# VH-VL binders against Protein DJ-1 homolog C (DJ1C): the designs that were tried, part 20

Target 1, 167 residues: Protein DJ-1 homolog C (DJ1C), of Arabidopsis thaliana (Mouse-ear cress) (q8vy09r84to250)
Amino acid sequence: KKVLVPIGYGTEEIEAVVLVDVLRRAGADVTVASVEQKLEVEGSSGTRLLADVLISKCADQVYDLVALPGGMPGAVRLRDCEILEKIMKRQAEDKRLYGAISMAPAITLLPWGLLTRKRTTGHPAFFGKLPTFWAVKTNIQISGELTTSRGPGTSFQFALSLAEQLF
Short names: E, the ipSAE of ESMFold2; O, the ipSAE of OpenDDE; V2, 0.75 times the mean of E and O plus 0.25 times the DockQ between their complexes.

## First folded at step 9 (VH-VL; framework fv_inotuzumab)

Design S3 (from Q4 with light chain D32S E33Y; at its last look DockQ between E and O 0.26; V2 from the best seeds 0.00; counts 0 for: pae E 4.6 > 2, grease 19.8 > 18.9)
Fold by ESMFold2, look of step 9:
Structure S3 (fold): chain C 167 residues (1-167), chain A 118 residues (1-118), chain B 112 residues (1-112)
Amino acid sequence: as target 1 above (167 residues)
Amino acid sequence: EVQLVQSGAEVKKPGASVKVSCKASGYTFTDYYIHWVRQAPGQGLEWIGGINPDSGYTVYRRKFQGRVTMTADTSTSTVYMELSSLRSEDTAVYYCARDDYYEGMDVWGQGTLVTVSS
Amino acid sequence: DVQVTQSPSSLSASVGDRVTITCRSSQSLVYSYGNTYLSWYLHKPGKAPQLLIYEVSNRFSGVPDRFSGSGSGTDFTLTISSLQPEDFATYYCMQYTQFPYTFGQGTKVEIK
């Protein structure tokens, strides 16, 4: 099972590390990819994270799951990565699993057009940016191939849900 | 099993209101949306509006805006549609339907005939 | 609002015939990457509508493979490859990409 977890400057550390750790412990082959120009990335709270590869190495790969951590400006860095956008659109078109936590649903997925008719939850501070009719306040929300969650406090639930769907 | 069970037929006078219920069972009520669709005699299907039972947010077709109110009672897993200022043109069978994200309206209630006549 | 228009409004056919029904939307229904939310329903008098096809071409659970859907953009088709006695009904397309959801006016398939 192949998983992509992209990170960038200002990625939320709890959300990213819990995703990676839980999925690796479940037996997934997790690739941590930097959307920046180098593998070392400073998270939103100052933690230095080391990615496995740059996102450019992931452009033509097929993943069973792509999961997006949040964080500011982390979610914006992910949103602005053209390679990641193409990976995610292909993931959605092929009906393969993808996920986003915290700010990523509203900040990253929504501009990409990947929330149409999807029940979506997200960070409370950004909830009002989600499509009003489709937005929900659950801690974990599965809507077809998309799984969303609210923030650092739900990171374990989010990662475990993804692991269950993957295996 | 997933079911939507509607209240029984009603006969109303012009100017009155009608409130139709739709009781859901067999699934998590707040996880799916409910839409209302009607069919007047000899005519096609017409979407009226929908409700997100989790938030209470509604969306109505413009021609019904101001006359229709949809509500959800999570304690009884029931959606209500109230249509006011009834006209003879509102005579129809009214359906509730569950909205599945990809499939659209996958499960339908049995229908409720509302007759508006003087 | 997105209008959808079906053609023909009615048709007469025999058991075993191939039947095609078209649905045209007033604007493109491709609002998310790779997803087009257009469905087909079967409706008989006195019964609730039944979902046949969703997302243009996917058969709903339990729908026989003689039913197929196709199309893209603004033009969509429902095909019944070999009409059966239980298939005489009125058929509706519906766009559910954006509110308000809109149905076509219906196509009545009658026995010849």
Scores: ipSAE 0.226, ipTM 0.717, lowest interface PAE 4.6, mean pLDDT 91
Fold by OpenDDE, look of step 9:
Structure S3 (fold): chain C 167 residues (1-167), chain A 118 residues (1-118), chain B 112 residues (1-112)
Amino acid sequence: as target 1 above (167 residues)
Amino acid sequence: EVQLVQSGAEVKKPGASVKVSCKASGYTFTDYYIHWVRQAPGQGLEWIGGINPDSGYTVYRRKFQGRVTMTADTSTSTVYMELSSLRSEDTAVYYCARDDYYEGMDVWGQGTLVTVSS
Amino acid sequence: DVQVTQSPSSLSASVGDRVTITCRSSQSLVYSYGNTYLSWYLHKPGKAPQLLIYEVSNRFSGVPDRFSGSGSGTDFTLTISSLQPEDFATYYCMQYTQFPYTFGQGTKVEIK
């Protein structure tokens, strides 16, 4: 199973690393891709992460799962990546699995129209600001091919849920 | 028993505002969504808008935007629909309805007649 | 907006008759994992509408088995296999796949 985990400046490190680690342990082929010009990116808490490839190398790849970590400005950096947007729209169109945690649902997926008619959770601090009718306060929310979660504390649950769906 | 109980009939003048209430009971208020639907005399059902009582997020039909306001009070398990700048065309029975996402509107209030006349 | 066209506008039937009502949407109502959010309601004067069928073919709790729903994509049908006295009412289909939710024009089932 092929999994994409994109990262950028300000990506939440716990969310990203837990996703990658858990999914790899589950047997997935996980590619960490940077939406920046460099493979090394500094996370939201100052920890540097090293991507496997630049996102441009992923443009024409097909993934069984794409999981978006949160963090600021990481979620914004992901949102502003046109290549990633295209990947994610194809992902959703083809009904393949995708996930977002913390502020990624509100900041990244929502502008792309990928939360439409989807029950969605996210970071508690953004719940009241999550501009979707279908917002819910669950730690894990599965809505069809979309899985969302709340934040670093729910990262393991999030990753495990995705692994369970993937295999 | 799950039920929605609405406020009583209203008679208003054109240009006035009306606020209809919908009290929910028998279930967890914030686990479901609430919609408002109306039926004018001799007409069919028309969706007005909906509210997520947990988040307060609302969605309105375009024709009502700027004129309708839906709110939720979690402490009383009550949703409100306020319609301003009333017109004679707003004369209708207004219903609130619970939405569980999958089944659509599975529980309805008894309806509230709003009459707008000079 | 998704337009929902319901037919016929009215029909006359007798107790025991098979009744069929059709609903057509302007675009496909298929959504995630093939879910299709089309529902049918029964409405009697002076009473609240009642949910009969949801997601095209699922009978709501307490709804008699003489009511059935079918269809896919843009074409949907409500069938009453044997009309009962309490079934004389106006029926509405509603799409709730996307906002705004939209109803069909309604079908009034009257006694012949």
Scores: ipSAE 0.760, ipTM 0.902, lowest interface PAE 0.6, mean pLDDT 95
ESMFold2 (binder alone), look of step 9: mean pLDDT 92; pTM 0.942

Design S4 (from Q4 with heavy chain S55D G56S; at its last look DockQ between E and O 0.08; V2 from the best seeds 0.00; counts 0 for: pae E 8.6 > 2, placed apart)
Fold by OpenDDE, look of step 9:
Structure S4 (fold): chain C 167 residues (1-167), chain A 118 residues (1-118), chain B 112 residues (1-112)
Amino acid sequence: as target 1 above (167 residues)
Amino acid sequence: EVQLVQSGAEVKKPGASVKVSCKASGYTFTDYYIHWVRQAPGQGLEWIGGINPDDSYTVYRRKFQGRVTMTADTSTSTVYMELSSLRSEDTAVYYCARDDYYEGMDVWGQGTLVTVSS
Amino acid sequence: DVQVTQSPSSLSASVGDRVTITCRSSQSLVYDEGNTYLSWYLHKPGKAPQLLIYEVSNRFSGVPDRFSGSGSGTDFTLTISSLQPEDFATYYCMQYTQFPYTFGQGTKVEIK
């Protein structure tokens, strides 16, 4: 199973690393891709993360799962990546699994239209950004192919849920 | 009574911009998305995009990206749609519509004819 | 994008006739706890479109019971059990499960 975890400047390190580690332990082929011009990016708390590839190398790849970590300005950097947007839209269109944690649902997926009418949770501080219709206050929320979670404290649960769905 | 009232007909030249307004009343303005839909002569209904008046979040059909701008004024309960670089193909009746989360577009404006001609 | 194919493009009918219009989506419109977000609209020239049916089979407020919607997944139907004079119009289905919202091509119901 192929998994993409994109990262950028200000990505929340716990969310990203837990996703990558848990999914790899589950047997997934996880690719960490940088949306920046460099493979090395500094996370939201100052920890440096080293991506496997630049996001441009992922443009034509097909993934069984794409999981978006949160963090600021990481979530914004992901949102502003056109290549990632295209990947995610194809992902959703093909009904392949995708996930977002913390502010990633509200900041990254929502502007792409990928939360529309899907029950969605997220970071409490950004909950107000989610449409009232489908916002829920759960630690994990599965809505079809979409899985969302709230933050670093729920990262393990989030990653495990994705692994369970993937295999 | 819930209603949407749109601005009057517009006549524009190619390359110009048009800004249509949609004033909402009879409900809490920020609780519902407003969408814009148009109908060109002899064509069907076409979704352009939508805006959440609460936070001005917008979503546009890709076809209109870079050319359309939707805004909301909470003080006047009015949503605006601006379309730039007008073409003859943009000639259409433009509607605003309220999005009920369950029912879809439940309330519509009366429509605004925009004519683009040399 | 979700494609919505509506058929027929036009039909002629008489008052009292049973009219059936079909809408097919390119993918399932079932999301979120099994809800399906497909609506039907009536549109007359010079007037604003009017919501008839939402979530496949629910009649909007004030809509006569001669209008009914059915279907599931990707196939949907609007039925007018007994066509009335005021029902001659163009009908559209629309999916609003995900952005972009997409309409069917429309079905013009004309008087025979």
Scores: ipSAE 0.018, ipTM 0.623, lowest interface PAE 5.9, mean pLDDT 93
Fold by ESMFold2, look of step 9:
Structure S4 (fold): chain C 167 residues (1-167), chain A 118 residues (1-118), chain B 112 residues (1-112)
Amino acid sequence: as target 1 above (167 residues)
Amino acid sequence: EVQLVQSGAEVKKPGASVKVSCKASGYTFTDYYIHWVRQAPGQGLEWIGGINPDDSYTVYRRKFQGRVTMTADTSTSTVYMELSSLRSEDTAVYYCARDDYYEGMDVWGQGTLVTVSS
Amino acid sequence: DVQVTQSPSSLSASVGDRVTITCRSSQSLVYDEGNTYLSWYLHKPGKAPQLLIYEVSNRFSGVPDRFSGSGSGTDFTLTISSLQPEDFATYYCMQYTQFPYTFGQGTKVEIK
């Protein structure tokens, strides 16, 4: 099972690392991709993370799951990555699994139109940006191929839910 | 062509139940809510409830809560609405409609007449 | 629940007339980043309702230019600039900002 976890400057370290570690322990082939110009990125709390590849190498690949960590400005860096946007839109169009935690639902997925008619949760500080009609306050929300979650404190639940759906 | 096709007319006695089907085609079934709207003779349109076929999440208008059940079968792209404990006031044409969220209910079924009489 | 009230309940008009139907909501229909979820439907007996206008003022695909919508907040208007024979029907506004979705009582447009 192939998984993409993109990271960038200001990515939330707990969300990214827990996601990668849990999915790898479940047996997934996880690729960590930098949306920056180099493999080493600094997370939101100052931790240096080393990606496996640059996102440009992922542009033509097919993943069973693409999962987005949050963080600020991490979610903005992901939002502004055209290659990642194309990957995610293709993921959704093909009805393959995708996920976002914390700030990524509101900051990254919403502008891409990938929350339309999906029940969605996200970080409490950005909850008001989500469409109230579809927004929920569950720790984990599965809506078809989309899974969302709230933040660092729900990272394990998020990753485990994705692993269960994947296998 | 996007299309919603409903089951045929029903005649029921008070106290019975009715189950109306709505089969979708021409689009990705799980991407859109399906709503049910009825019109009794001489009355306006009344929203009954809706279902998200993606996860079977339902919302019902309060007056129907406890009497209505909506289900979705992804394998056949079909939504069902069951209304129980029928009364003569439930005589109406029942419509299903696809919810495009931004445009609202853009595609409607042809309607199913349900007549409740003794 | 959001109440939506239409006026008038009926009107008589001739082909070529300008017709105006109003819709008032008990609460603001602005939902998120300024989007307002009010739609207008045309309904003839024996037929399914037809979407005319969505998000206050946007014509649905295939709807003639003579139909227009306007308004903001709680007050909305459907205008038919020059009635045609096929426009004699009952018109409904509907709010879809929150569940339950609610329709106006309807406005029957009849030929004189």
Scores: ipSAE 0.007, ipTM 0.538, lowest interface PAE 8.6, mean pLDDT 89
ESMFold2 (binder alone), look of step 9: mean pLDDT 92; pTM 0.945

Design S5 (from Q4 with light chain E55K; at its last look DockQ between E and O 0.36; V2 from the best seeds 0.00; counts 0 for: pae E 8.9 > 2)
Fold by OpenDDE, look of step 9:
Structure S5 (fold): chain C 167 residues (1-167), chain A 118 residues (1-118), chain B 112 residues (1-112)
Amino acid sequence: as target 1 above (167 residues)
Amino acid sequence: EVQLVQSGAEVKKPGASVKVSCKASGYTFTDYYIHWVRQAPGQGLEWIGGINPDSGYTVYRRKFQGRVTMTADTSTSTVYMELSSLRSEDTAVYYCARDDYYEGMDVWGQGTLVTVSS
Amino acid sequence: DVQVTQSPSSLSASVGDRVTITCRSSQSLVYDEGNTYLSWYLHKPGKAPQLLIYKVSNRFSGVPDRFSGSGSGTDFTLTISSLQPEDFATYYCMQYTQFPYTFGQGTKVEIK
């Protein structure tokens, strides 16, 4: 199973690393891709992450799962990546699994139209501002091909849920 | 018993505002969404908008945007619909309805007649 | 917006009759795997509408088995296998796959 975890400047490190580690342990082929011009990116808490490839190398790949970490401005950086947007839209169109955690649902997926009529959770601090009618206060929310979660504290549960769905 | 109880009939002048309430009971208020639907005399049902009582997020039919406001009070398990700049065409029975996402509008209020006349 | 066209606008029937009402949407109501959000409601004057069928063919709790829903994509049907006295009312289909939710024009089932 092929998994894509995109990262950018300000990606939440715990969310990203937990996703990658858990899914790899589950047997997935996980590619960490940078949406920046460099493979090395500094996370939201100052920890540097090293991507496997630039996102441009992923443009024509097909993934069984794409999981978006949160963090600021990481989620915004992901949103503004046109290549990633295209990947994600194809992902959803083909009914393949995708996930987002923390503010990624609201900041990244929502502008792409990928939360339409999806029950969605996210970071508690942003719940009141989560601009989706179908927002819910669950730690994990599965809505069709979409799985969402709340933040670093729910990262393991999020990753495990995705692994369970993937295999 | 799950039920939605709406406020009483209203008579308003054109240009005025009306605020209808919908009190929910018998279930966890924030676990369901609330919609407002109206029926004008001799017409069919028309969706006005909806609210997520937990987040407060609203969606409105375009024709009502700028004129309708839906709010939720979790402390009283009550949803409100306020319609401003009332017109004669707004004369209708207004219903609130609970939505569980899957089944749609499974529980309805008894309706509130709003009459707009000079 | 998704338009929902309901037919007929009215019909006359007798107790025991088989009644069929059709609803057609301007676009597919299929949202995801196994999910098509089309509902049917019964509405009597002076009363609140009542949910009969949800997601095309699921009978709501307490709804008699003489009511059934079918269809897919853009074409949907409500069937009353044997009309009862309490079934004389106006029926509405509603799509709730996307906002704005839209109702059919309604079908008034009257006594012949």
Scores: ipSAE 0.621, ipTM 0.871, lowest interface PAE 0.9, mean pLDDT 95
Fold by ESMFold2, look of step 9:
Structure S5 (fold): chain C 167 residues (1-167), chain A 118 residues (1-118), chain B 112 residues (1-112)
Amino acid sequence: as target 1 above (167 residues)
Amino acid sequence: EVQLVQSGAEVKKPGASVKVSCKASGYTFTDYYIHWVRQAPGQGLEWIGGINPDSGYTVYRRKFQGRVTMTADTSTSTVYMELSSLRSEDTAVYYCARDDYYEGMDVWGQGTLVTVSS
Amino acid sequence: DVQVTQSPSSLSASVGDRVTITCRSSQSLVYDEGNTYLSWYLHKPGKAPQLLIYKVSNRFSGVPDRFSGSGSGTDFTLTISSLQPEDFATYYCMQYTQFPYTFGQGTKVEIK
C-alpha cells in the first residue's frame, strides 16, 4: 500500500512522525515528501525533519493514502503547495483515502474545497473555522474517504484508523 | 423502519410563536442532520434551516434569522423548530427532513399545517 | 446564494408521454470532489415530498426506472420516459452543495 505524508516548515513533529512510524510498522510504503525547496525542514517545535523526496517527485504518483500532519505554519505551507493541492484533489476525485489531523482540516483542506459535505473534526483552537454545520467533536472522524482527527494527543488513534482502513 | 413523525396542526394569532416537533425513529439520531422546509399555499418549497443534532449547531436561511430557533433533544430523538413573531405569510405546511450526507433529504415527516389568522 | 430555475413552470401531458424538465443553477454545482449535489423531488398535494434522484443521476431506492436524471455543471434534466397516472405531480430540483439549500420554483405536470 503506498502512502504520502507531506511535510513543510512548521509541521507538527508528533503528528508527522507518529503517522509515518505507525503506517510503516503496519506494512505501508510511506513516502515523506517536503513541500519546501529542500529535504530538511524545521518542525513547529524546532525538530529537524528530513524528507525522503521533494513533493515534485510525487506529482505523477498514485497513492492509496495521502495523510496531512498539522502544525503552524506547517498547515499553511501545505495549503500553499500547488503540487500537493493537485495530488489531494485527484485523491478525492478518485475516491481514494485521504486524511488530515489537527490544523490541517481547517487550514489546508478547507480552502481546497475538500470538506464540502464531510463530517469533520480538527484542532480545538481551529474548530470554529471548520464548516460548522458539518463539524463534529470526535477524536477521529471518518466521512467517506476522508479521515480527520484533533491533534498531537490523538495522533496514534488517527494513524491506527488509517492503517485499519488501508489493510 | 426510518420515520419522522411531526406534531399536529396549529392555529396561531399574528405575533405569537409556534413550536413544531419532529420525532425520529429507526436510525441513529445523531448521525443525520435534520432540515426544515415549508410550503405556503400556492407556493413552492422553501428551505428554512437545519440542525446538526450531534453538536447542536444550526444554520438558518437569512430571512428567518432572528425568528427561528431549532433545538435537538437526543434523549427523545426529537428536533424542534420554533418560529416567532408569526405573520400571515408564515401560514404553510412545515416539514422536517433527514439529511443523508450523500443522498440529501431522503426521509420526510408528514408535515405540520400552521395557520396564522388575525 | 445559488439560484436554481426550472423550466417549464407547468406542462400538460398524457399517460405514456415522455416528459422532460430542466433545472439551471446560477453557479456550477461541481465542487472539488467531482460530486454534484443536485436532487429531484416529487410532491403531491397533501403529501410529503419524495426523493427521486440524488447527485444528478442516481435513482433513490424504490424509484421506478422510468425516472432518470442527467446534466452537468449548471444544466440538469429530469426525464420521465413513459408517464404513469401516479406521476401527475409537481417536481422540484434542489441544489444541496452549499447553504442555503435552494429549490427550483417547481414544475407542475398535469393530466391533459
Scores: ipSAE 0.011, ipTM 0.574, lowest interface PAE 8.9, mean pLDDT 89
ESMFold2 (binder alone), look of step 9: mean pLDDT 93; pTM 0.946

## First folded at step 10 (VH-VL; framework fv_inotuzumab)

Design T0 (from Q4 with light chain D32S; at its last look DockQ between E and O 0.37; V2 from the best seeds 0.00; counts 0 for: pae E 6.6 > 2)
Fold by ESMFold2, look of step 10:
Structure T0 (fold): chain C 167 residues (1-167), chain A 118 residues (1-118), chain B 112 residues (1-112)
Amino acid sequence: as target 1 above (167 residues)
Amino acid sequence: EVQLVQSGAEVKKPGASVKVSCKASGYTFTDYYIHWVRQAPGQGLEWIGGINPDSGYTVYRRKFQGRVTMTADTSTSTVYMELSSLRSEDTAVYYCARDDYYEGMDVWGQGTLVTVSS
Amino acid sequence: DVQVTQSPSSLSASVGDRVTITCRSSQSLVYSEGNTYLSWYLHKPGKAPQLLIYEVSNRFSGVPDRFSGSGSGTDFTLTISSLQPEDFATYYCMQYTQFPYTFGQGTKVEIK
């Protein structure tokens, strides 16, 4: 099972590391990709994260899951990455699994048009930016191929839910 | 058994308001959205708007904006639609319907006839 | 608004006939997330509408095999392969991905 976890400047470290660690322990082949111009990125709380590759190396690959950590400005860095946008749109179009936690649903997925008719949860501070008709307050929300979650405190549940869906 | 049960028929004069209820049972009320659809005599189905019962947020078709209000009462699992400033062209059967965000409107209420005449 | 138009507005048919109804949207219903949210409903006088087909081609639970949906982009079709006595009704398509949700004008299927 192949998984992509993109990271950028200001990525939330707990969300990213828990996601990667749990999925690797479940047996997934996880690629950590930087959306920046170098492999080392500083997370939102100052932790340095080293990606496996730059996102450009992922442009033509097919993943069983693409999972987005949150963080500010991390979610904005992901939103502004054209290559990642194309990867995610193909993921959704092909009905393959994708996920977003914390700020990523509202900040990253919403502008890409990937929340249409999707029951979605997210970070409490950004709940008002979600499509209010569809927004919910659950810790984990599965809506078709999309899984969303609220933040660092739900990172373990988010990762386990994705692992269960993969296997 | 999943059901939506609506309030009974109403007769109103032009300029009045009407409030139609839609009571849900057999499922978790806040998990599904509720829409209202009407059919005037000799006409097709017309979507009026919808409500998220969990948050109370609503969306209305533009022609009804300012005249329609939808509310939800989670303690009674009931959605209400109020239409004000009634006109003769508002005479219709009004339906509530549950929106399954993948399948669309899978369960419908029995309909409520609202007649507007002087 | 996304306009949705049906044709024909009415048709007469006999039991056993193959019936086709078309639905055309004013905009492509192909969206970035890959789903096409177009549904078909059956409606008889004095009864609530009934869901037949969702997401273009999926039969709703309990809907007989004689009902099928197809299409893409702007053009969609409901087919009844062998009309039965209980199928005489008015049929509606609806797009349900963009607010406002919009129905076609309806197609009345009558006994010949």
Scores: ipSAE 0.054, ipTM 0.659, lowest interface PAE 6.6, mean pLDDT 90
Fold by OpenDDE, look of step 10:
Structure T0 (fold): chain C 167 residues (1-167), chain A 118 residues (1-118), chain B 112 residues (1-112)
Amino acid sequence: as target 1 above (167 residues)
Amino acid sequence: EVQLVQSGAEVKKPGASVKVSCKASGYTFTDYYIHWVRQAPGQGLEWIGGINPDSGYTVYRRKFQGRVTMTADTSTSTVYMELSSLRSEDTAVYYCARDDYYEGMDVWGQGTLVTVSS
Amino acid sequence: DVQVTQSPSSLSASVGDRVTITCRSSQSLVYSEGNTYLSWYLHKPGKAPQLLIYEVSNRFSGVPDRFSGSGSGTDFTLTISSLQPEDFATYYCMQYTQFPYTFGQGTKVEIK
């Protein structure tokens, strides 16, 4: 199973690393892709993450799962990546699995129209600001091919849920 | 028993505002959504808008945007719908209804008659 | 907005009759997870509307077996296999696939 985990400047490091690590341990072929011009990016807490490839190298790839970490401005950087947007829209259109955690649902997926008519959770600090009618306060929320979660503290549950769905 | 109990009938002048309440009981208030639907005399059912009581997020029908405000009080398990700048065509029975996502509006309030007349 | 056209606007029937009401949407109501969010409601004067059918063909709890829903995509049907005295009312279909939720114009089922 092929998994994409995109990262950018300000990506939440715990969320990203837990996703990658857990899914790899589960047997998935996980690609960490940078939406920046460099492979190395500084996360939201100042920890540097090294991507495997630039997101441009993923443009024509098909993934069984795309999981979006949160963080600021990481979620915004992901949102503003046109290549990733196209990947995610194709992912959703083809009913393939995708996930978002923390701020990523509200900041990244929502503008892309990928939360429409889907129950969605996210970071507690943004719950009241999650501009979706179908927002819920669950730690893990599955809505069809979409899985969302709340934040660093739920990263393991999120990753495990995705792994369970993937295999 | 799951119930939605609405406030009593209202009589208003044109230009005034009306605030209708909908008290929920018998279930976890924040686990469901609430919509408002009205029926004018001789007309069909018309969706006004909805609110997520947990988040406070609202969605309104375009024709009501700017005049309608929906709010939720989790401490009292009550949802409110306020309609301002009332006009005669707003005369209707207003219903609140619970939405469980899959079934749509599965439980309804008893309705509140709002009469707008000069 | 999704337009929902309901027909007929009214019909006269007798107890025991088979009644069929149709609802047509301007676009497919299939969305998210493959579900189709179309519901049917019964409404009597002075009473609150009551949910009969949800997601096209599922009877709501407590709804008699004589009520059934069918259809797919854009065309939907409510059927009352044998009309009972308590069934004389106005029926509405409603799409709740996307906002704004929209109702059909209603079908008044009157006693012949």
Scores: ipSAE 0.798, ipTM 0.918, lowest interface PAE 0.6, mean pLDDT 96
ESMFold2 (binder alone), look of step 10: mean pLDDT 93; pTM 0.944

